# VH-VL binders against Ferredoxin-fold anticodon-binding domain-containing protein 1 (FDXACB1), part 3

Target 1, 94 residues: Ferredoxin-fold anticodon-binding domain-containing protein 1 (FDXACB1), of Homo sapiens (Human) (q9brp7r531to624)
Amino acid sequence: LYPPCYVHDVSFWIDQKKGFDELEFHTVARAVSQDTIISIQFLSRFQHPKTQQVSLCYRLTYQTCDKALTQQQVASMQSQFRKEIQQHLYVIPR

## First folded at step 13 (VH-VL)

Design x3 (from t4 with light chain T100H)
Fold by ESMFold2, look of step 13:
Structure x3 (fold): chain C 94 residues (1-94), chain A 123 residues (1-123), chain B 112 residues (1-112)
Amino acid sequence: as target 1 above (94 residues)
Amino acid sequence: QVQLVQSGAEVKKPGATVKISCKVSGYTFTDYYMHWVQQAPGKGLEWMGRVDPEDGETKYDPKFQGRVTITADTSTDTAYMELSSLRSEDTAVYYCARDYYPDISYWRYFDYWGQGTLVTVSS
Amino acid sequence: DIVMTQSPDSLAVSLGERATINCKSSQSVLYSPDNKNYLAWYQQKPGQPPKLLIYYASTRESGVPDRFSGSGSGTDFTLTISSLQAEDVAVYYCQQYYAHPTFGQGTKLEQL
């Protein structure tokens, strides 16, 4: 009865000196998806045992009430989002 | 022993420029961001911007964007804040402040503050 | 911008009594990667720079007396002085650092 819901995770390495701006991360997600991302859930923080690099993982949920999203549209938004966080945040997507 | 020592009070006319220094000692200058905070008389604290002394990267509050320039000179371990096109409402005490307790966050709190520099803007 | 609102604007408390200062943020300041509230409290006495008291909403800075405590989560925070001393007369500011720093307007704490 409800429009399809798509769930995609994004993980990335951060620059620990520069730091990670979580509010800006949410802002980029809203802008790229034109508000079709309805949920952003923090999943995990991982520290690599050898390099000591830190990665973060977030879960994005895409959905609308007005128009059905396609898997291809969501994949395009997810790809663009990964590019945008690399450009606007100090992160390297995995 | 961490110290942030600011330059002395200044009196300026509207439209002028002021440049305040903040000399640090007791820590590695390039390891921490340096922030500048304005406190107008009888008012609260307003963040102006910051610099990463390691690479010179800056961020500014939009309220001050275009008028403020924050720099760091690693050869003298001194940060500077320059505020141009001064107005009467820029009369305030200006603080340099070091951020601290790095974890992975982009924004942080301030553990050491300079003594403050009073800038008075009058016609 | 995250707006920080303190209440009351001023407060008078007798020596030895409890003082309570509230701080509300316009949005959550909980930083997911470490699950901590990015909220600090500062004390400012006349003619002095602010002095850090509390960070992560409830962690005391070294050298801060045990009578100072912070509590709260998300958007609602409290600074409590359990037994007021004369030296605690000051203006108190909350500050969020979840985003670019913003401060509350300050609460002036006076001795009755």
Scores: ipSAE 0.782, ipTM 0.901, lowest interface PAE 0.7, mean pLDDT 91
Fold by OpenDDE, look of step 13:
Structure x3 (fold): chain C 94 residues (1-94), chain A 123 residues (1-123), chain B 112 residues (1-112)
Amino acid sequence: as target 1 above (94 residues)
Amino acid sequence: QVQLVQSGAEVKKPGATVKISCKVSGYTFTDYYMHWVQQAPGKGLEWMGRVDPEDGETKYDPKFQGRVTITADTSTDTAYMELSSLRSEDTAVYYCARDYYPDISYWRYFDYWGQGTLVTVSS
Amino acid sequence: DIVMTQSPDSLAVSLGERATINCKSSQSVLYSPDNKNYLAWYQQKPGQPPKLLIYYASTRESGVPDRFSGSGSGTDFTLTISSLQAEDVAVYYCQQYYAHPTFGQGTKLEQL
């Protein structure tokens, strides 16, 4: 049997002048998830037709085989991740 | 025409502080980050840090963190790089460089450079 | 830090011949949100600051001669001068801007 896999998407607006640090995004994701994230996939880029603001969407996949990982634990990590990227990456979660 | 003009060469003793300037013209100073790059004699290029002239926000390379201070004066369209606790290894040409960001990049490449400022640190 | 490694450290090419400089990054510099490689090339002549040649790995800066071209993706990049001119003698640097900027160690291009 394979350990459970949990998938969560995250979308956020970026500051176009400051830009988006994708590497730091991955770093923060790994740190917050305690390295339970096995995949970070870019899904889409959206530009608001009126404001011209840009938003990005990523898919995070959580899975671990060395310890139990519950839906609640992943949800908590996802919530914390949204907080962390807002504080450190000049982004606004959607 | 975009121009970045730096202050003249400096000679300093170890332990001293140097502050060099980079005055810009030909574009809106606050629209672009100003970066500083170190190049030791006969060596490559090392990014030191950058400042957002609009709000004064800075980022530094860890190698220089704690000794370098990058500032911007919007009233004179001048960026500054101050390096303290100078050592012989700091002997180098220092460049200011304007970045360009055509899209949503966080880190940047550099389309315009100052002429460079030689800083010599010797006893 | 992303480490940039150029090869060779130096090369000599005859006028009119092709010059090829390689640059490797320790990790991919492909930026997912716009699917572009955050890699630039610079030319530096003695006593002068670096001059931007290429950005986004393959886009030539305005005013740069057509004989300069950039290629590659991910971690492997190449700067090519299709027909070396005397004024092309210089040191060339690659630079990634996927993370905080780092440069290759430089490649000295001389005339053979």
Scores: ipSAE 0.774, ipTM 0.930, lowest interface PAE 0.7, mean pLDDT 95

Design x4 (from w6 with light chain A99G)
Fold by OpenDDE, look of step 13:
Order: structure tokens, then C-alpha cells, then sequence
Structure x4 (fold): chain C 94 residues (1-94), chain A 123 residues (1-123), chain B 112 residues (1-112)
């Protein structure tokens, strides 16, 4: 049997002048999840037709085989991740 | 025409502080980040840090963190790089470089460079 | 930090011949949001600052001769000069900007 896999999407607006640091995004994701994220997949880029603001969407997949991982734990990590990227990456979660 | 003009060569003693300037013209100063790059004699290029002239926000390479201060004066369209606690290894040409960001890049490449400022650190 | 490694360190090429410089990054510099490689190439001549040649791995900067071209993706990149001219003698640097900017150690291109 394989350990449970949890998938969560995250979308956020970016500051176009500051730009989006994807490398740091991955780094923060790994740190917040304590390396339980096995995949970070870019899903889509959206530009608002009126405001021209840009938003990005990523899919995070959580899974671990060395310890128990619950839906609740992942939800907590996802919530913390949203807070961290907002504080450090000049993004606004959607 | 975009121009970046740096201050002249400096000779300093170890432990001293140097501050070099980069005056720009030909574009809106606060629309672009200003970066500083170090190049030791006969060596490669090392990114030191950058400043957003609009709000003064800075990012530094950890190698220089704590000794380098990058600032911008929008009233004179001039960026500054101050390096303290100078050591012989700091002997180098220092370049200011404007970045360019056509899309949503966070980190940048550099389309215009100053002519460079030689800083010599010797006893 | 993303480490950039160029090869060779030095290269001698006859006029009119092709020059090839390679650049490897320690990790991918492909930027997902716009599917572009955040890799630039510079030319530096003695006593001068670096000059931007290529950005996004393969896009030539305005004014750069057609004989300069960039290629590659992910972690492996190449700068090619299809027909070396005398004025092309210089040191060339690759630079990634996926993370905080880092440069290759440089490749000295000389005329054979």
C-alpha cells in the first residue's frame, strides 16, 4: 500500500514590478511542509482583462512514507504556506 | 540614450569604507532596479546586491551582507554602493548595472552598465 | 545559490570559424510562469563593462550581430558565434537570473 497523497492548489496575485521569485516559492514550500511536498506543479497564469494584474496557480502534492500524514496536517501546512508566501514573496493569495 | 556614469577610482586602506556613485540619465531612474557587480582583477563577475530606487528596498548577496549598503537618491538620479571594513580581497572593479524586466521576473539581467570604478585596497 | 559553470575556460578559434561556449547551471533555470529560461550571455572586452548579448537563453539583444546565437534549456546552454570576427575576441559570461544573479566563471575567446 502507498501512503496517502494530498493535493492542494494555491493561487495568488503577483506584483509585476517586483516580480515573482519562483525559486523562493519552492524553497518556502519545502520548508513549511517539512519536505513532505513531493511535487510543485505550475498550473496556469491568468491576467485580469481589466486591471492587467497577473495571478499564478500552483498545485502542491503532499506525501510521506516515513511518518503519518493526515489531511488536517496538510491543510495546516497549506494555510501556513499561504501566509508565508504573502509575507515574503510579494504575492496576495486568492 | 541610457547612460550610467560612475565615480572615479578609489584607493583605500584596510578597514576603511568606500562609497562610489552611479549617476544615470536617459531613463526614469526609479522604474528600474540598480545592481552592483564586483569583478576582482582577472576574475569573473559577482553580484553584490540591488536597490529599488522607488522605495529603497535592497537585496544583498550573503557574501557582502553586513558590509555593503546600496542606496538611491531619486532627486539626483544617483545610486550608491558603500562597502565597509575593506580588505585586500575587495580590490576590484565595481560596476553599477541597470536591470531589465520585460515580464514578471523577480531576478533580472542587466542591459546597461556603468564604466566601472576601480577600488584598490592596500596597506 | 545556483552555480554556473562554463566550458571551456579558454578557446582559440580561427577567423571565420565557429566558436562554441557551453554553460551549465546547477539546477534548472526554466521559469514556469512564462516557460522561459532565465539565462543571459555577456561579452566583456578589456577595460570595458560587460555587454549584454543574449537573454532568455536565445533572444538577441538589439544591435547584436546575427552571428551570435544562444540555445539550450533547463541546465545546459550554449553560446555560438557562427563565424568568428576579430572584434569578437573577448571574455564571455553566462548569467542566470532564476535565483539571485550568478555568473559563470567566464570563457576567454581568442583568435587562433
Amino acid sequence: as target 1 above (94 residues)
Amino acid sequence: QVQLVQSGAEVKKPGATVKISCKVSGYTFDDYYMHWVQQAPGKGLEWMGRVDPEDGETKYDPKFQGRVTITADTSTDTAYMELSSLRSEDTAVYYCARDYYPDISYWRYFDYWGQGTLVTVSS
Amino acid sequence: DIVMTQSPDSLAVSLGERATINCKSSQSVLYSPDNKNYLAWYQQKPGQPPKLLIYYASTRESGVPDRFSGSGSGTDFTLTISSLQAEDVAVYYCQQYYGHPTFGQGTKLEQL
Scores: ipSAE 0.830, ipTM 0.937, lowest interface PAE 0.6, mean pLDDT 95
Fold by ESMFold2, look of step 14:
Structure x4 (fold): chain C 94 residues (1-94), chain A 123 residues (1-123), chain B 112 residues (1-112)
Amino acid sequence: as target 1 above (94 residues)
Amino acid sequence: QVQLVQSGAEVKKPGATVKISCKVSGYTFDDYYMHWVQQAPGKGLEWMGRVDPEDGETKYDPKFQGRVTITADTSTDTAYMELSSLRSEDTAVYYCARDYYPDISYWRYFDYWGQGTLVTVSS
Amino acid sequence: DIVMTQSPDSLAVSLGERATINCKSSQSVLYSPDNKNYLAWYQQKPGQPPKLLIYYASTRESGVPDRFSGSGSGTDFTLTISSLQAEDVAVYYCQQYYGHPTFGQGTKLEQL
């Protein structure tokens, strides 16, 4: 049997003066999920027409080979990930 | 027009500390990070760390963490690199280098370099 | 850390001939938000600091002669000098800036 797969998007405003560290973003994602995130896809870049703020959106796919994840476990990992990127990457989750 | 001018060569004993200056001209010092790069004799280039002159934020390579301190003085447009507990393998040329500002990236490449400062560590 | 590996370690080329230097990264250096490869090439002559030649893998810095070109994507990159001049004798370094900067070990280019 194929284990269940959960897909969650994350979007956030960046600090354009400091810049966005995509490698660190990947590192935080895998650390928080204990390597259950199997895919991280860049989806879009958006610039707000009035404020000129830039946001980025990524798609995270959660799965493990040996056991099924629950929706509650994934939601907890996603929530923690949003907090960690805010603390470490100069971003504000949307 | 952009210039990065470093302080002169130094000879140090093991266990000492060295502090190298990098004075800039031809651009707004606060707008760009300042990086430091080590090149041992006959060896390649190794990134040591950088400072944001605007707020003093630093990042260091773990190889140098705990021994290196990088600072910026915006009143004199001068960056400094201090390396403590010197060893003979720290004998090298040290460069300051300015990064270029792409629109949203955190890490960057180096478009302007200082002339280099030779530090010799010997008994 | 992203490890950068250059080949060859040294290369001898006759004046007017083509020189090719390879650089491989231990992981992709493609920055998704702008879809560009975060790779630079530098030239360093004896007693001088490095000089930027190429950024974004293939874009020449202002004032760099047309004989210098960069190519490649992802993890595999090449610096090409189409017709070697005497002043091109130097050590060449690749450098990634996708993560904290790391350099290749350098390639010494000599005149045959």
Scores: ipSAE 0.779, ipTM 0.901, lowest interface PAE 0.7, mean pLDDT 91

## First folded at step 14 (VH-VL; from x3 with light chain A99G)

Design y1
Fold by ESMFold2, look of step 14:
Structure y1 (fold): chain C 94 residues (1-94), chain A 123 residues (1-123), chain B 112 residues (1-112)
Amino acid sequence: as target 1 above (94 residues)
Amino acid sequence: QVQLVQSGAEVKKPGATVKISCKVSGYTFTDYYMHWVQQAPGKGLEWMGRVDPEDGETKYDPKFQGRVTITADTSTDTAYMELSSLRSEDTAVYYCARDYYPDISYWRYFDYWGQGTLVTVSS
Amino acid sequence: DIVMTQSPDSLAVSLGERATINCKSSQSVLYSPDNKNYLAWYQQKPGQPPKLLIYYASTRESGVPDRFSGSGSGTDFTLTISSLQAEDVAVYYCQQYYGHPTFGQGTKLEQL
């Protein structure tokens, strides 16, 4: 069986003084989604040519075999995840 | 040349509090986090926590949370680690350690260490 | 926590011979944004603090002799001393910094 699969990218500016905790990023993603996020893929690192600010982009894949996920449920999880990383990881979502 | 100079050895009784200092020189104190590491006699190294000297923000290992307080005084370029409710198993050498200034990483490795401070907890 | 396990616990090597110390992490320590393994090696002599030897798994710290080298990837890493000197007798620790720092239990390197 192949339940619906939802892909959402998240990109954000980091606080270069504080730094970016990738392990905590993964931990928050799994906690917010109750392990519905089955894949977290690093996509890119971008340094703004004028400001020197650094942005990171990750791809999140949501899926579960137990119940059908709806697009609305995933959108809510993604929205909460964006709030959580802003609050705890010194990032500004784009 | 970067130097981290710690306060001298201490002997404490169970239940007491110890506060160890770590004075830095040879670099800008607020540019790097200051970490504290415990090493019990004949044992390995165990991370306790860190402070950002610029704003005073701290992070502690859960094992020490509630008993350890790490602070920084930018007027004297000195970090402090205070450990309360001392037990005999807290007998150890305590090190301050500077992390390397990274590109974008939150966690870092330690390029300079203090000489260590022996704390002995005995009845 | 990321658990770091070293092997062997103790090693005896003759002067001029090769020493190899292994370190295994309970999970990957690869930091995606720079594609580097967040693993460091330290040397500690009695009564002294640890001294940084290697970072990013394979990069030697300034002033560390060429006989020290680090290698490995994923969860398995090695520190190699190509020709043991008397001053290399010490305890060696690996440390990950992908998450909050954790250290291996140490490997005591002795002169045979």
Scores: ipSAE 0.786, ipTM 0.901, lowest interface PAE 0.7, mean pLDDT 91
Fold by OpenDDE, look of step 15:
Structure y1 (fold): chain C 94 residues (1-94), chain A 123 residues (1-123), chain B 112 residues (1-112)
Amino acid sequence: as target 1 above (94 residues)
Amino acid sequence: QVQLVQSGAEVKKPGATVKISCKVSGYTFTDYYMHWVQQAPGKGLEWMGRVDPEDGETKYDPKFQGRVTITADTSTDTAYMELSSLRSEDTAVYYCARDYYPDISYWRYFDYWGQGTLVTVSS
Amino acid sequence: DIVMTQSPDSLAVSLGERATINCKSSQSVLYSPDNKNYLAWYQQKPGQPPKLLIYYASTRESGVPDRFSGSGSGTDFTLTISSLQAEDVAVYYCQQYYGHPTFGQGTKLEQL
């Protein structure tokens, strides 16, 4: 009997001069998810051929054994996460 | 060539405030962050904070947060570090250091350094 | 904060011999977006500011002699001087820039 896992990807544009704070990204993710994120995986980096803007994509996996975790709860946390990284990091969610 | 030239040594009393300058040349001031690093006598290096000269945005180490103010004057290509409420343990050489950011990193390493400014805090 | 710990605190090496300095980080400094270790090495001589030697854990800064090399990944890094020269006597520092910059405590390299 395994608890359900929920997987969500997040993509965002970065400011190349300011840079991307991956450590803070992880910190914010775990805080927003109340430590229900069990994995944060870097997926890809994309540079727009015309604008030269850089985009990053991460996969977040949510799972918990000590409480019920619904798809709706995870979706809400993911939405909040997108807001938080936009506020705390120099990124623009895609 | 890139040069970072700092102001001269300072002698201060406890509780006073010191402001050190770092004038740059040989590159576009606003293209790179300017950092400040503390080194107590015979001790290691401690990052204090940095400023983006382009927009004035700053980041500080929590250890110095509330006492340190880092600014940049783009009209004179000069960065400043102000440290208030000086204590004896603030006696140190302070370095300005230009960063270089590889790729898309947020935090940086330092490719050029000022010559350092000795600040002595004593009663 | 990421804590950097160097070893040894000091060492003495004969001219022409290999010098090895280790640096450990409290957590990985591997930056996913470019798969690089965000680790730098500096050399500091008395009365002088630090001088950048290595960045990306293993890339030599321009003008740095070939005898200096950096290696390692994740949390364990090493600075090696293949053949010690007299001018290499100095204090060496590692620095991570995965999080806000932190330095190792320094390693004093002396001539034996």
Scores: ipSAE 0.821, ipTM 0.936, lowest interface PAE 0.6, mean pLDDT 95

